VH-VL binders against L-cysteine S-thiosulfotransferase subunit SoxA (soxA). Designs and how they scored, part 30

Target 1, 259 residues: L-cysteine S-thiosulfotransferase subunit SoxA (soxA), of Chlorobaculum tepidum (q8kdm7)
Amino acid sequence: EVNYQALVDADVKAFQGFFRKEFPDVKLEDFGNGVYALDEDARKQWKEMEEFPPYELDVEAGKALFNKPFANGKSLASCFPNGGAVRGMYPYFDEKRKEVVTLEMAINECRVANGEKPYAWEKGDIARVSAYIASISRGQKVDVKVKSKAAYDAYMKGKKFFYAKRGQLNMSCSGCHMEYAGRHLRAEIISPALGHTTHFPVFRSKWGEIGTLHRRYAGCSNNIGAKPFAPQSEEYRDLEFFQTVMSNGLKYNGPASRK
Below, E stands for the ipSAE of ESMFold2; O stands for the ipSAE of OpenDDE; V2 stands for 0.75 times the mean of E and O plus 0.25 times the DockQ between their complexes.

## First folded at step 21 (VH-VL; framework fv_teclistamab)

Design f4 (from e1 with heavy chain S30D; at its last fold request DockQ between E and O 0.92; V2 from the best seeds 0.86)
Fold by ESMFold2, look of step 21:
Structure f4 (fold): chain C 259 residues (1-259), chain A 121 residues (1-121), chain B 108 residues (1-108)
Amino acid sequence: as target 1 above (259 residues)
Amino acid sequence: QLQLQESGPGLVKPSETLSLTCTVSGGSIDDEWYYWGWIRQPPGKGLEWIGRIYYEGYTYYNPSLKSRVTISVDTSKNQFSLKLSSVTAADTAVYYCARTPYTSSGFFDYWGQGTLVTVSS
Amino acid sequence: SYVLTQPPSVSVAPGQTARITCGGNNIGSRSVHWYQQPPGQAPVVVVYYDDDRPSGIPERFSGSNSGNTATLTISRVEAGDEAVYYCQVWDSSSKHYVFGGGTKLTVL
């Protein structure tokens, strides 16, 4: 019998070990804060912003949407346990469908199953609902399981994607967010890949609104001259799965503010 | 309640382009939870997937047909279409449009009734 | 490219059980869907995700999937079950939906 979890745990150790070596003064738990863990000036500005976070209204709207009755009298609350404190349950590998399920997939699946129109994938109400769920889930442990061969295959597709060079600039996720993590690009510091998925959805000042992880994936693809995949595609869901597994042992801390 | 209906010319000359339209009623094509696809069946033969589209324009095509296939969507008309270039007699088939859920491992849950397209000399 | 293999035909007496196989390398790690196509009609899903049934499909239709073989089982076969049956998977490496060649079920 193959112990797929042990294989994955070895990868996690190596991945996190890379960052512990490169940033020996950063605690593992602080990588969920991105560049705020690396740069004192950015951290000061972030702490001031968190007194009046720009996503505050999005969380309030997300709570209202979460509890809003559907035409059939049910709501999103009908589909999620723990009063919606479920960020730590996603993403997971669905052994029946043989695919990764993200929080956003689950939100729209609930709506469609109850006769409601799905939300748009990358931003808007889906990000507001996701922000609410994240806000009441803060501190939940990242503990993504890879229990079967099919789950391991999805994990490996995400891993391959993360390390593969793409686009006109011939760049990879790993090139930027591992090899060049912590380096300055003009006024910006490139964030470490470790902890990337723990704090989504994010309100980015560049966007002027809250948005999802997969909106960010599409943006990064465009920046390197690669054609984005469809939002919530198999490719991006497997990438989220891999990235989140690499953050096992950290805590969910979304929603967040980013530049 | 959801219905898919294929339409287009039933006869196409060799080397020309086969063009079909699928009209969706009882539902919207600009739906984030579904892909829209084309499948064909030569007379007396099996099913062959041609391709699929997400309404924002993302496509996958059968690798064996990829160089000749274009699938597009017109959300204002609630339609999606198939163009197959450089047809031969081997492209004679019943052509179906179909819907599949927005999952990786999806199945085709609604099919049109199919339309026969004959490619004749 | 990924290939699904089905027997061309299966014959069964009324009231007996028909088993239609779908062979593929490591098909047990994939989700398998089954379609019924009566003569002159469009296909209809009878089993999806290996062993789930759509509403309106009788429980005598069932599925299984392990190793290199998925199986559609039709118990208490009736004359109305006479059709061609197709299996189907998604192949992520080639980005394409793969159908088996079809199995004609004949009810004697």
Scores: ipSAE 0.755, ipTM 0.888, lowest interface PAE 1.4, mean pLDDT 92
Fold by OpenDDE, fold request of step 24:
Structure f4 (fold): chain C 259 residues (1-259), chain A 121 residues (1-121), chain B 108 residues (1-108)
Amino acid sequence: as target 1 above (259 residues)
Amino acid sequence: QLQLQESGPGLVKPSETLSLTCTVSGGSIDDEWYYWGWIRQPPGKGLEWIGRIYYEGYTYYNPSLKSRVTISVDTSKNQFSLKLSSVTAADTAVYYCARTPYTSSGFFDYWGQGTLVTVSS
Amino acid sequence: SYVLTQPPSVSVAPGQTARITCGGNNIGSRSVHWYQQPPGQAPVVVVYYDDDRPSGIPERFSGSNSGNTATLTISRVEAGDEAVYYCQVWDSSSKHYVFGGGTKLTVL
């Protein structure tokens, strides 16, 4: 019998090894801070910002939403264990549904199951709730498992996506976030791929608001002249699954602020 | 009380374009949790998926029909439509519009009653 | 292209148990859904995600999925169960909703 977890563990080791070699002065756990782990000036500014994080109000709003009663008297809080501190449980491969379930999907699924309208994807209330969950989950260790063939297939789809060149610029995620990691592209430092998923949702200055990982994926697609996939599409969920697995051993540190 | 209803001509000439509309009531097609799709069934035969659409315009089509199929959505009318070009007798079928959850492994939980479209000269 | 294979017909006497199979390569790694289609009507989901049952569907309907075969089981078959049953999966590779060929269940 194929040990899929072993295969994945080997990939994680290689992936993380790549970044450890490229950035020998960066501790593994600090990759979750993105470019702030690479640029001292940016880090200093970031630290100052963290005195009053721009996402703080979103976290509070998210808390309110998380506990807001549905029409049936339940709430999002009723759908999640551990008082909502469940960031580390997502994403996961649902062995029954045979698909990757993200935190955002789980949130909307809970709402729909309880007769409420789902939140719009990528931004707004979905991001606020996600931010609250992330905030109370800080410090949890990334530990995504890939046990079954079906899960491994999803993982491999995410991996394939990550390395596949797309768009008018014929670029892959790896093309930027591995090959150009730490380098300037269009006056911005490209973040290493390692740790990409640990700190979402993110308040981006460019957005002027908080947004989800899949919003960022769509933006990246646009940047390379590729048509974005739908938020929470199978493609992006698999990508999130792969990237999160690659960050196994890191700690969740969302929500966060980014440029 | 979600309801889907197919509408369009029941007769189409060969080489012409089959055009159908699905009107959704009791729910909104711009609900983020659902795809909307078309399935057809030739007389006495099985079900064949044609395609699906997300309200933002994302589509997937049956590979065997992709070159001839266009699915579109009109959120203002709470409708989505099917166009199948260059029809032949093989396209004679009952056409269903249906809803499926916004998941990868989704099933079609609501169906229209279906409308027969006959391709004949 | 991924293919689902169903027997064209199954016959059972009232009160007996009907089993309709859906064959597919490693179908156990997919989530299988089952539809009931009475004559002249639209299909209705009777089992989804291998073994979940929608509200309103009798407990007589159950499903299983492992290896290369998914099975819809209808216990204590009634005359009203006579219909064509379809299995369905999502094929991620081809981005295709795949239906089986359908099985006509005849209640003798």
Scores: ipSAE 0.931, ipTM 0.958, lowest interface PAE 0.5, mean pLDDT 96
ESMFold2 (binder alone), look of step 21: mean pLDDT 93; pTM 0.944
OpenDDE, look of step 21: ipSAE 0.874; ipTM 0.930
ESMFold2, fold request of step 24: ipSAE 0.722, 0.753, 0.713; ipTM 0.875, 0.885, 0.875
ESMFold2 (binder alone), fold request of step 24: mean pLDDT 93, 93, 93; pTM 0.933, 0.933, 0.942
OpenDDE, fold request of step 24: ipSAE 0.179, 0.005; ipTM 0.709, 0.481

Design f5 (from e1 with light chain N26D; at its last fold request DockQ between E and O 0.94; V2 from the best seeds 0.88)
Fold by ESMFold2, fold request of step 24:
Structure f5 (fold): chain C 259 residues (1-259), chain A 121 residues (1-121), chain B 108 residues (1-108)
Amino acid sequence: as target 1 above (259 residues)
Amino acid sequence: QLQLQESGPGLVKPSETLSLTCTVSGGSISDEWYYWGWIRQPPGKGLEWIGRIYYEGYTYYNPSLKSRVTISVDTSKNQFSLKLSSVTAADTAVYYCARTPYTSSGFFDYWGQGTLVTVSS
Amino acid sequence: SYVLTQPPSVSVAPGQTARITCGGNDIGSRSVHWYQQPPGQAPVVVVYYDDDRPSGIPERFSGSNSGNTATLTISRVEAGDEAVYYCQVWDSSSKHYVFGGGTKLTVL
C-alpha cells in the first residue's frame, strides 16, 4: 500500500529546506509574510499599515455578506462550521468528487445549493467573504492532507504546473519564486513561493482593491505572456493545492496588503 | 424550467462547416457555476464529447476533434454554438448541447433534445 | 486515450435486479457518472459521483465503484427501465469527458 502522505511530506521537507538554506535569517513562520520577511524597510511600512489596513472595510463587508439571509432564510453561515473560522479547512481534496475544493469554490457552492446566484470568481464579494473568513481564522495551521492516490494525482498535477515553463518568456512559478526569490525585478522584490497561499485574499495597491489568489495567478500568467486558465479551473485549484501543501506547518495569516 | 434547444441545418455537404446553436431558456449562460458543452452520437453508436466552454471564453475540446472544432458564446442571446469544419460522412450524428457543473470531475445534468445532422452530397 | 468498457447488453426479468458494469484501469480512483437514454431521447443522469442520485431518480438506482469496475445497479426492474445506459468519467490528462460504449438493458 503506497503511503502518499509520506511521499508528499518528503517533498515538503525538501521544498522548505531550499528556502531555509537560501534565506537562513528568515524564520520559517515569517515566510507567510512574503517580501516583508525579506526586506526590513518594507516590513516597517507594512507594520504601520496594519494598524489601519486598506482591506479593513472589505472584512466588514465580508462579515455582512456572510450573515446576509438568502431568499430561503439561510445564509453562508449555514454552510460553514465553527462560525466561519474555516480557512484552515481549505483547500482540501474531496474524496467523493475526486477533486480539490477551495474556499472560493465552497462559498459559491453554498450559494448555488441555496438558490442564490454565484459571485464572480476573482474579485468583489467573493474576495470580501474570503477576507472575513480569513480574518477570523488567523493562526490556524496549514495542514493539507494527501491520503489517496486521487489526491496525490491532483497534488502531482499542481506540482508539474508549478515547475513547468510557460509563455513567451519561458518562465515557471519555480523559476521566479524559488530560483529568483529575493531578487529585484524593476521596482519589485520577487517573493518566495513558500507561504504564498497563506495570506490570501490580498488588497494590492496595484489593483486598488481586494482580490483572490486566482486573480493573482492570472496576473502572473499575463506577465510572462501566457494565457491564463479560467479562475477556479482544475489547473489553478491543483496549483493552489500543491502550493498550500508546500506550506504545511505554517499558519494562515490573511487577509493581507501587498503592492 | 431550464431548457436547452439545439438548432441549425440538418444537412451539410462534405468538406463544409457544420454549424449549430444551443439556446438556453429558464437560466443564464453567464453563470459562474457551469460549463456548456456539446456531445454527439453517430447513428447506432455511443456518445462522444466534442467540447465545453465557460461563458467568459475558456474552452476545452476533445483531442480527436480539436483541429476542426470551435465553440463560442453569445451572452446577449443566451446562446452558445458549435462549428465543426471539413466534415465527412463520419460526422453524421445526433448533436446534443448540455450543461455541466463548474467542477473538474463533473457530469452533464441537463441535455437538449438533440438534432440530427446528416453529412451528404 | 482512457477507455471505458461496458457489456453491449444485459437482460433481466421484471422485478429482478440488473447490474451494468463499467470497466476501466483504476476507475475506482475516478468519479463515475451514469446516464439513462431511452430510445429516441436525450440521456438523463441517474447516478453521479459513483453513488449519488439526482432528485426524482428512484432509490432502485444505485452505484458502486472500486478497483477497476464501477457498477450501476437497478433493483426491482420495470419495463420503463429499458434503455441504453452509459458510464462516464473525466480524464484530466487529456482534458476529455470519456463515455463507455453503452449497455442496452432489456426487460423480458
Scores: ipSAE 0.775, ipTM 0.892, lowest interface PAE 1.3, mean pLDDT 92
Fold by OpenDDE, fold request of step 24:
Structure f5 (fold): chain C 259 residues (1-259), chain A 121 residues (1-121), chain B 108 residues (1-108)
Amino acid sequence: as target 1 above (259 residues)
Amino acid sequence: QLQLQESGPGLVKPSETLSLTCTVSGGSISDEWYYWGWIRQPPGKGLEWIGRIYYEGYTYYNPSLKSRVTISVDTSKNQFSLKLSSVTAADTAVYYCARTPYTSSGFFDYWGQGTLVTVSS
Amino acid sequence: SYVLTQPPSVSVAPGQTARITCGGNDIGSRSVHWYQQPPGQAPVVVVYYDDDRPSGIPERFSGSNSGNTATLTISRVEAGDEAVYYCQVWDSSSKHYVFGGGTKLTVL
């Protein structure tokens, strides 16, 4: 019998080893800060911004939404344990449904199951609720398991996506966020892939608002001239699953501010 | 309360394009939690998935029909449509529109009554 | 292309248990759904996610899925259970909703 977890653990070791070699002065736990772990000046400015983070109001709004009663008297709070501090539980592979479940998917699934309309994806209330959950989950250790063959298959699909070249620029996630990590591309420092999923949702200055990881995935696709997949598509959920697994051992530190 | 209803011609000539519309009532086609699809069943035969669409325009098609199939959505009318080009007698079937949750392991939870489309000269 | 294989027909006496199989390579790693289609009607889901049952479907309907075989079990079969039953999965590799060939359940 194949030990799929062992296979994945080996991949994680190799993946993280790559970044530790590339950035020997960066502690593993700091990769969750992306570019700000690599550039002291940028980090200083970011830290100043984080004293009064632009996502603060979104977190408060998310809290209100999380506790807002549904028509049936329940709320999102009724769907999640630990007072809603469940960021570390997602993503996970659902062994019954045989698919990856993300936090945002779980939020809308809870709403629909309780007779409410789902939130629009990528931004707005879905991001606010996600931000609240992330905020109260800060410090939780990333520990995504891949135990079954089905889970491993999903993992491998995410992995395949991460390394596959796409778009007019013929670039992969790895092509930028591994090979060009820490380097300037069009006046922007490319973030290392390690830790990508730990700090979402993010308030991006470019967006002028808070958005989800899958919004960022879509943006990256556009940047390389590839057609984006739908939010919470199987493709993006598998990608999130893979990337989060690769960040095992790091700590969740969302929500966060980014450029 | 959700209802799906197929509409379109019941007779199509060979080499022409089969066109059907599914009208959704009691719910919005723009609901973020669902895909909308077409499934057909030749007389006396099994079910065959044709394709699905998300309200934002994302589509997947049956590989065997992909070159001939176009599914579109009209959110203003709360409808989605099927076009199947270059039809032959093999395309004679009852055509169903259906809904499926916005999940990977989806099943079709609501179906139209189906409409028979016969391909004949 | 992923293929689901069902027996063309199953016959059972009233009150007995009918078992309809759905074969597929490593189908246990997929989520299987079952539909009942009475003559001249649209299909209706009777079991989903291997063994969940929709509201309104009798507890006589149950499902299991492991290895290379999923099974729909109908206990205490009634005349009204006579229909064609289809299994279905989503194949993520080919991006295809795959149906089995259908099994005609005859109540003797």
Scores: ipSAE 0.935, ipTM 0.961, lowest interface PAE 0.5, mean pLDDT 97
ESMFold2, look of step 21: ipSAE 0.752; ipTM 0.888
ESMFold2 (binder alone), look of step 21: mean pLDDT 93; pTM 0.945
OpenDDE, look of step 21: ipSAE 0.916; ipTM 0.948
ESMFold2, look of step 23: ipSAE 0.767; ipTM 0.890
ESMFold2 (binder alone), look of step 23: mean pLDDT 93; pTM 0.946
OpenDDE, look of step 23: ipSAE 0.905; ipTM 0.942
ESMFold2, fold request of step 24: ipSAE 0.771, 0.732; ipTM 0.890, 0.881
ESMFold2 (binder alone), fold request of step 24: mean pLDDT 93, 93, 93; pTM 0.942, 0.944, 0.942
OpenDDE, fold request of step 24: ipSAE 0.013, 0.934; ipTM 0.502, 0.960

Design f6 (from e1 with heavy chain W33S Y58S Y102S; at its last look DockQ between E and O 0.63; V2 from the best seeds 0.00; counts 0 for: pae E 4.3 > 2)
Fold by ESMFold2, look of step 21:
Structure f6 (fold): chain C 259 residues (1-259), chain A 121 residues (1-121), chain B 108 residues (1-108)
Amino acid sequence: as target 1 above (259 residues)
Amino acid sequence: QLQLQESGPGLVKPSETLSLTCTVSGGSISDESYYWGWIRQPPGKGLEWIGRIYYEGSTYYNPSLKSRVTISVDTSKNQFSLKLSSVTAADTAVYYCARTPSTSSGFFDYWGQGTLVTVSS
Amino acid sequence: SYVLTQPPSVSVAPGQTARITCGGNNIGSRSVHWYQQPPGQAPVVVVYYDDDRPSGIPERFSGSNSGNTATLTISRVEAGDEAVYYCQVWDSSSKHYVFGGGTKLTVL
């Protein structure tokens, strides 16, 4: 019988070891802050933003949406334990469905199961609800389990996606966010892949609004001339699963502000 | 409610290109939540998947047909299309268009009624 | 590539239970979907993800999936259940929808 968790834990150790070697002055825990853990000037600007975060209104709107009654008298709060402090439960591999379930997927499944229309996936109300859930879940441990062959297969699909070169520029997630992490590209510093999924949803100044991880995946695809997949596709859910497993041991710290 | 309707020529000559269009009504082809697919069924035989497309353009094709298949989307007409090049009599079939949710892309939840395409001289 | 095997036909008397099998190597580790295709009509999904039923499909349609065999079970079979039934998986490794060959259900 194969111990899939042990195989994955070895991958996590190697992946995190790469970043510890490249950034020996950065605590493992601080990789959840992205470029703000690497660059003193960016960190100073970020701390000033956190006094009046641009996502404050999105969190308040998300709380209202989370508690708003459906036509049947239930709400999103009816679907989630712990009063909605559930960021640390997602993503997970569902052994019955044989697929990865993300927080955004669970939000819309709750709505549809209760006769409501699903939210649009990349931005708007789903990102606001996700921001609220993240805000009340800060400090929950990243501890994604990979215990079955089916879960390991999903993990491996995400891993292959992460390292595969794509698009007109023939680039991979790993090429940018491992090999060139900490380097300058135009007016910005490339963030390390470690800790990427811990702080979503993000308010990006480039977007002028809060948005989801999968919106960011689509944007990065477009930047390298690759056609994006659908939000919450198997490809992007497996990528989120792999990336989040690689951050095991860190803590969830969303929502966040990013450039 | 959502309806899918295949259209195109019912007769195609060998070596030419089979071209079909699926018109979507009661829903939007640019809905981020769905993939759109083509499946065929030769007379008296089983179902064979051809390919699927996301409206922004990413595609998967059946490996046995991949060299001859193009699927495309026209969002302004709420349509997606199939082109199958270099057809032979073996390509005679009923052609179905179908929808699958992107989050559960494992099955097709809505099907068109199908259109017979015959390949003959 | 991955292959699904179905018996070509199954015959049952009205009111009895029909069982239609779908064989595949370790199919129990995959999600199996079932379609009903009445004569001259398009397929309609009747069971998905092994044992879930769409709204509007009678509860007498059910599914199971274990080991090397998935089964569609139709209790209290009616004449209107005569159709060809297909099993199907999505093989995410090869990015391929695989259908079984179909089983013709005859109600005598």
Scores: ipSAE 0.387, ipTM 0.757, lowest interface PAE 4.3, mean pLDDT 90
Fold by OpenDDE, look of step 21:
Structure f6 (fold): chain C 259 residues (1-259), chain A 121 residues (1-121), chain B 108 residues (1-108)
Amino acid sequence: as target 1 above (259 residues)
Amino acid sequence: QLQLQESGPGLVKPSETLSLTCTVSGGSISDESYYWGWIRQPPGKGLEWIGRIYYEGSTYYNPSLKSRVTISVDTSKNQFSLKLSSVTAADTAVYYCARTPSTSSGFFDYWGQGTLVTVSS
Amino acid sequence: SYVLTQPPSVSVAPGQTARITCGGNNIGSRSVHWYQQPPGQAPVVVVYYDDDRPSGIPERFSGSNSGNTATLTISRVEAGDEAVYYCQVWDSSSKHYVFGGGTKLTVL
């Protein structure tokens, strides 16, 4: 029987090794801070901002939403264990459904299951709830498992997506976030792919608000002239699955602020 | 409760364009948890998926029909539509609109009653 | 594209168990859904995600999926079970909702 976990672990080692080699002065644990791990000046400014983070009110709002009773008397808190500190449980591959389940997906599935309307996927209440969950989950170790063939297939789909060239610019995720990592593109330093998923949701200055990982994916698609996929599409869930696996061993540190 | 209803001409001439509309009631097309699709069934034959659309307009089509199929959505009317160009007798079928969760392994949980479209001169 | 294969017909006597198979390469790695289509009606899902059953569907309906074969099992078959049954999957590679050819269940 094929040991799929071993295959994935080897990939993780190689992937992280790439970045360690490319950025020898950056500690592995610091990759979760994105470009702020690469630029000291930017890091200092970021740290100052983090004293009163722009997402603070969103976390508070998220907490309220998390505990807000549904019409049936339950709440999001009813759906999640550990007081809601479940960031590290997601994403995971559901062996029955044969699909990757993300945190945001689980949030809306909880709402729908309880007769409530699902949140929009990219911003707003979904991001606030996700931000709250992330905040109380800080420090959890990224430890996504890939044990079954089906899970491995999903992983490989995400991997394929990550490396596939797309759009008018014929660029892949790796084309920017590996090959151009640490370099300036359109006056912005390209973040290393390692650690991409550890700090979401994020308050981006560009957005002027907090948003989800899949919002960011869509933005990246637009940047390369590719049609974005739907939030929580198989494509983006698999991508999240792959990228999160690649960050195994890092710690969750969301929510966060970004440019 | 959610209801889907197909509407459009039941007769189309060869080489013309088949046009159908699905009206959704009891729910919103703008619900991000779902795709909206079309499935057809020739008389006495099986089911064939035509395509699906997301509320923001993204589509997937059956590769065998892709060149002739256009699915659109009108969120203001809570409708989505099917256009199938250059029809032949082979396109005679009962056409269903349906809803499916926007997840990887979705199934069609709500169907319209179906509308027969006959291609004939 | 991905292909699902069903037997064209299955016949059973009332009270017996009907088994309808759906064959596909490595179908066990996919979620299989089953629809019942009575004559002149729209399809209705009777089993989803391999073995889950919607509310309102009798427990006589069950599903399994492994390897290259998914199976819809209808125990204690009744006359009202006579219909065409379709299996369905999502094929992510071709971005296609794939239906089986359908199996006509005849209750003798």
Scores: ipSAE 0.039, ipTM 0.624, lowest interface PAE 2.4, mean pLDDT 94
ESMFold2 (binder alone), look of step 21: mean pLDDT 93; pTM 0.948

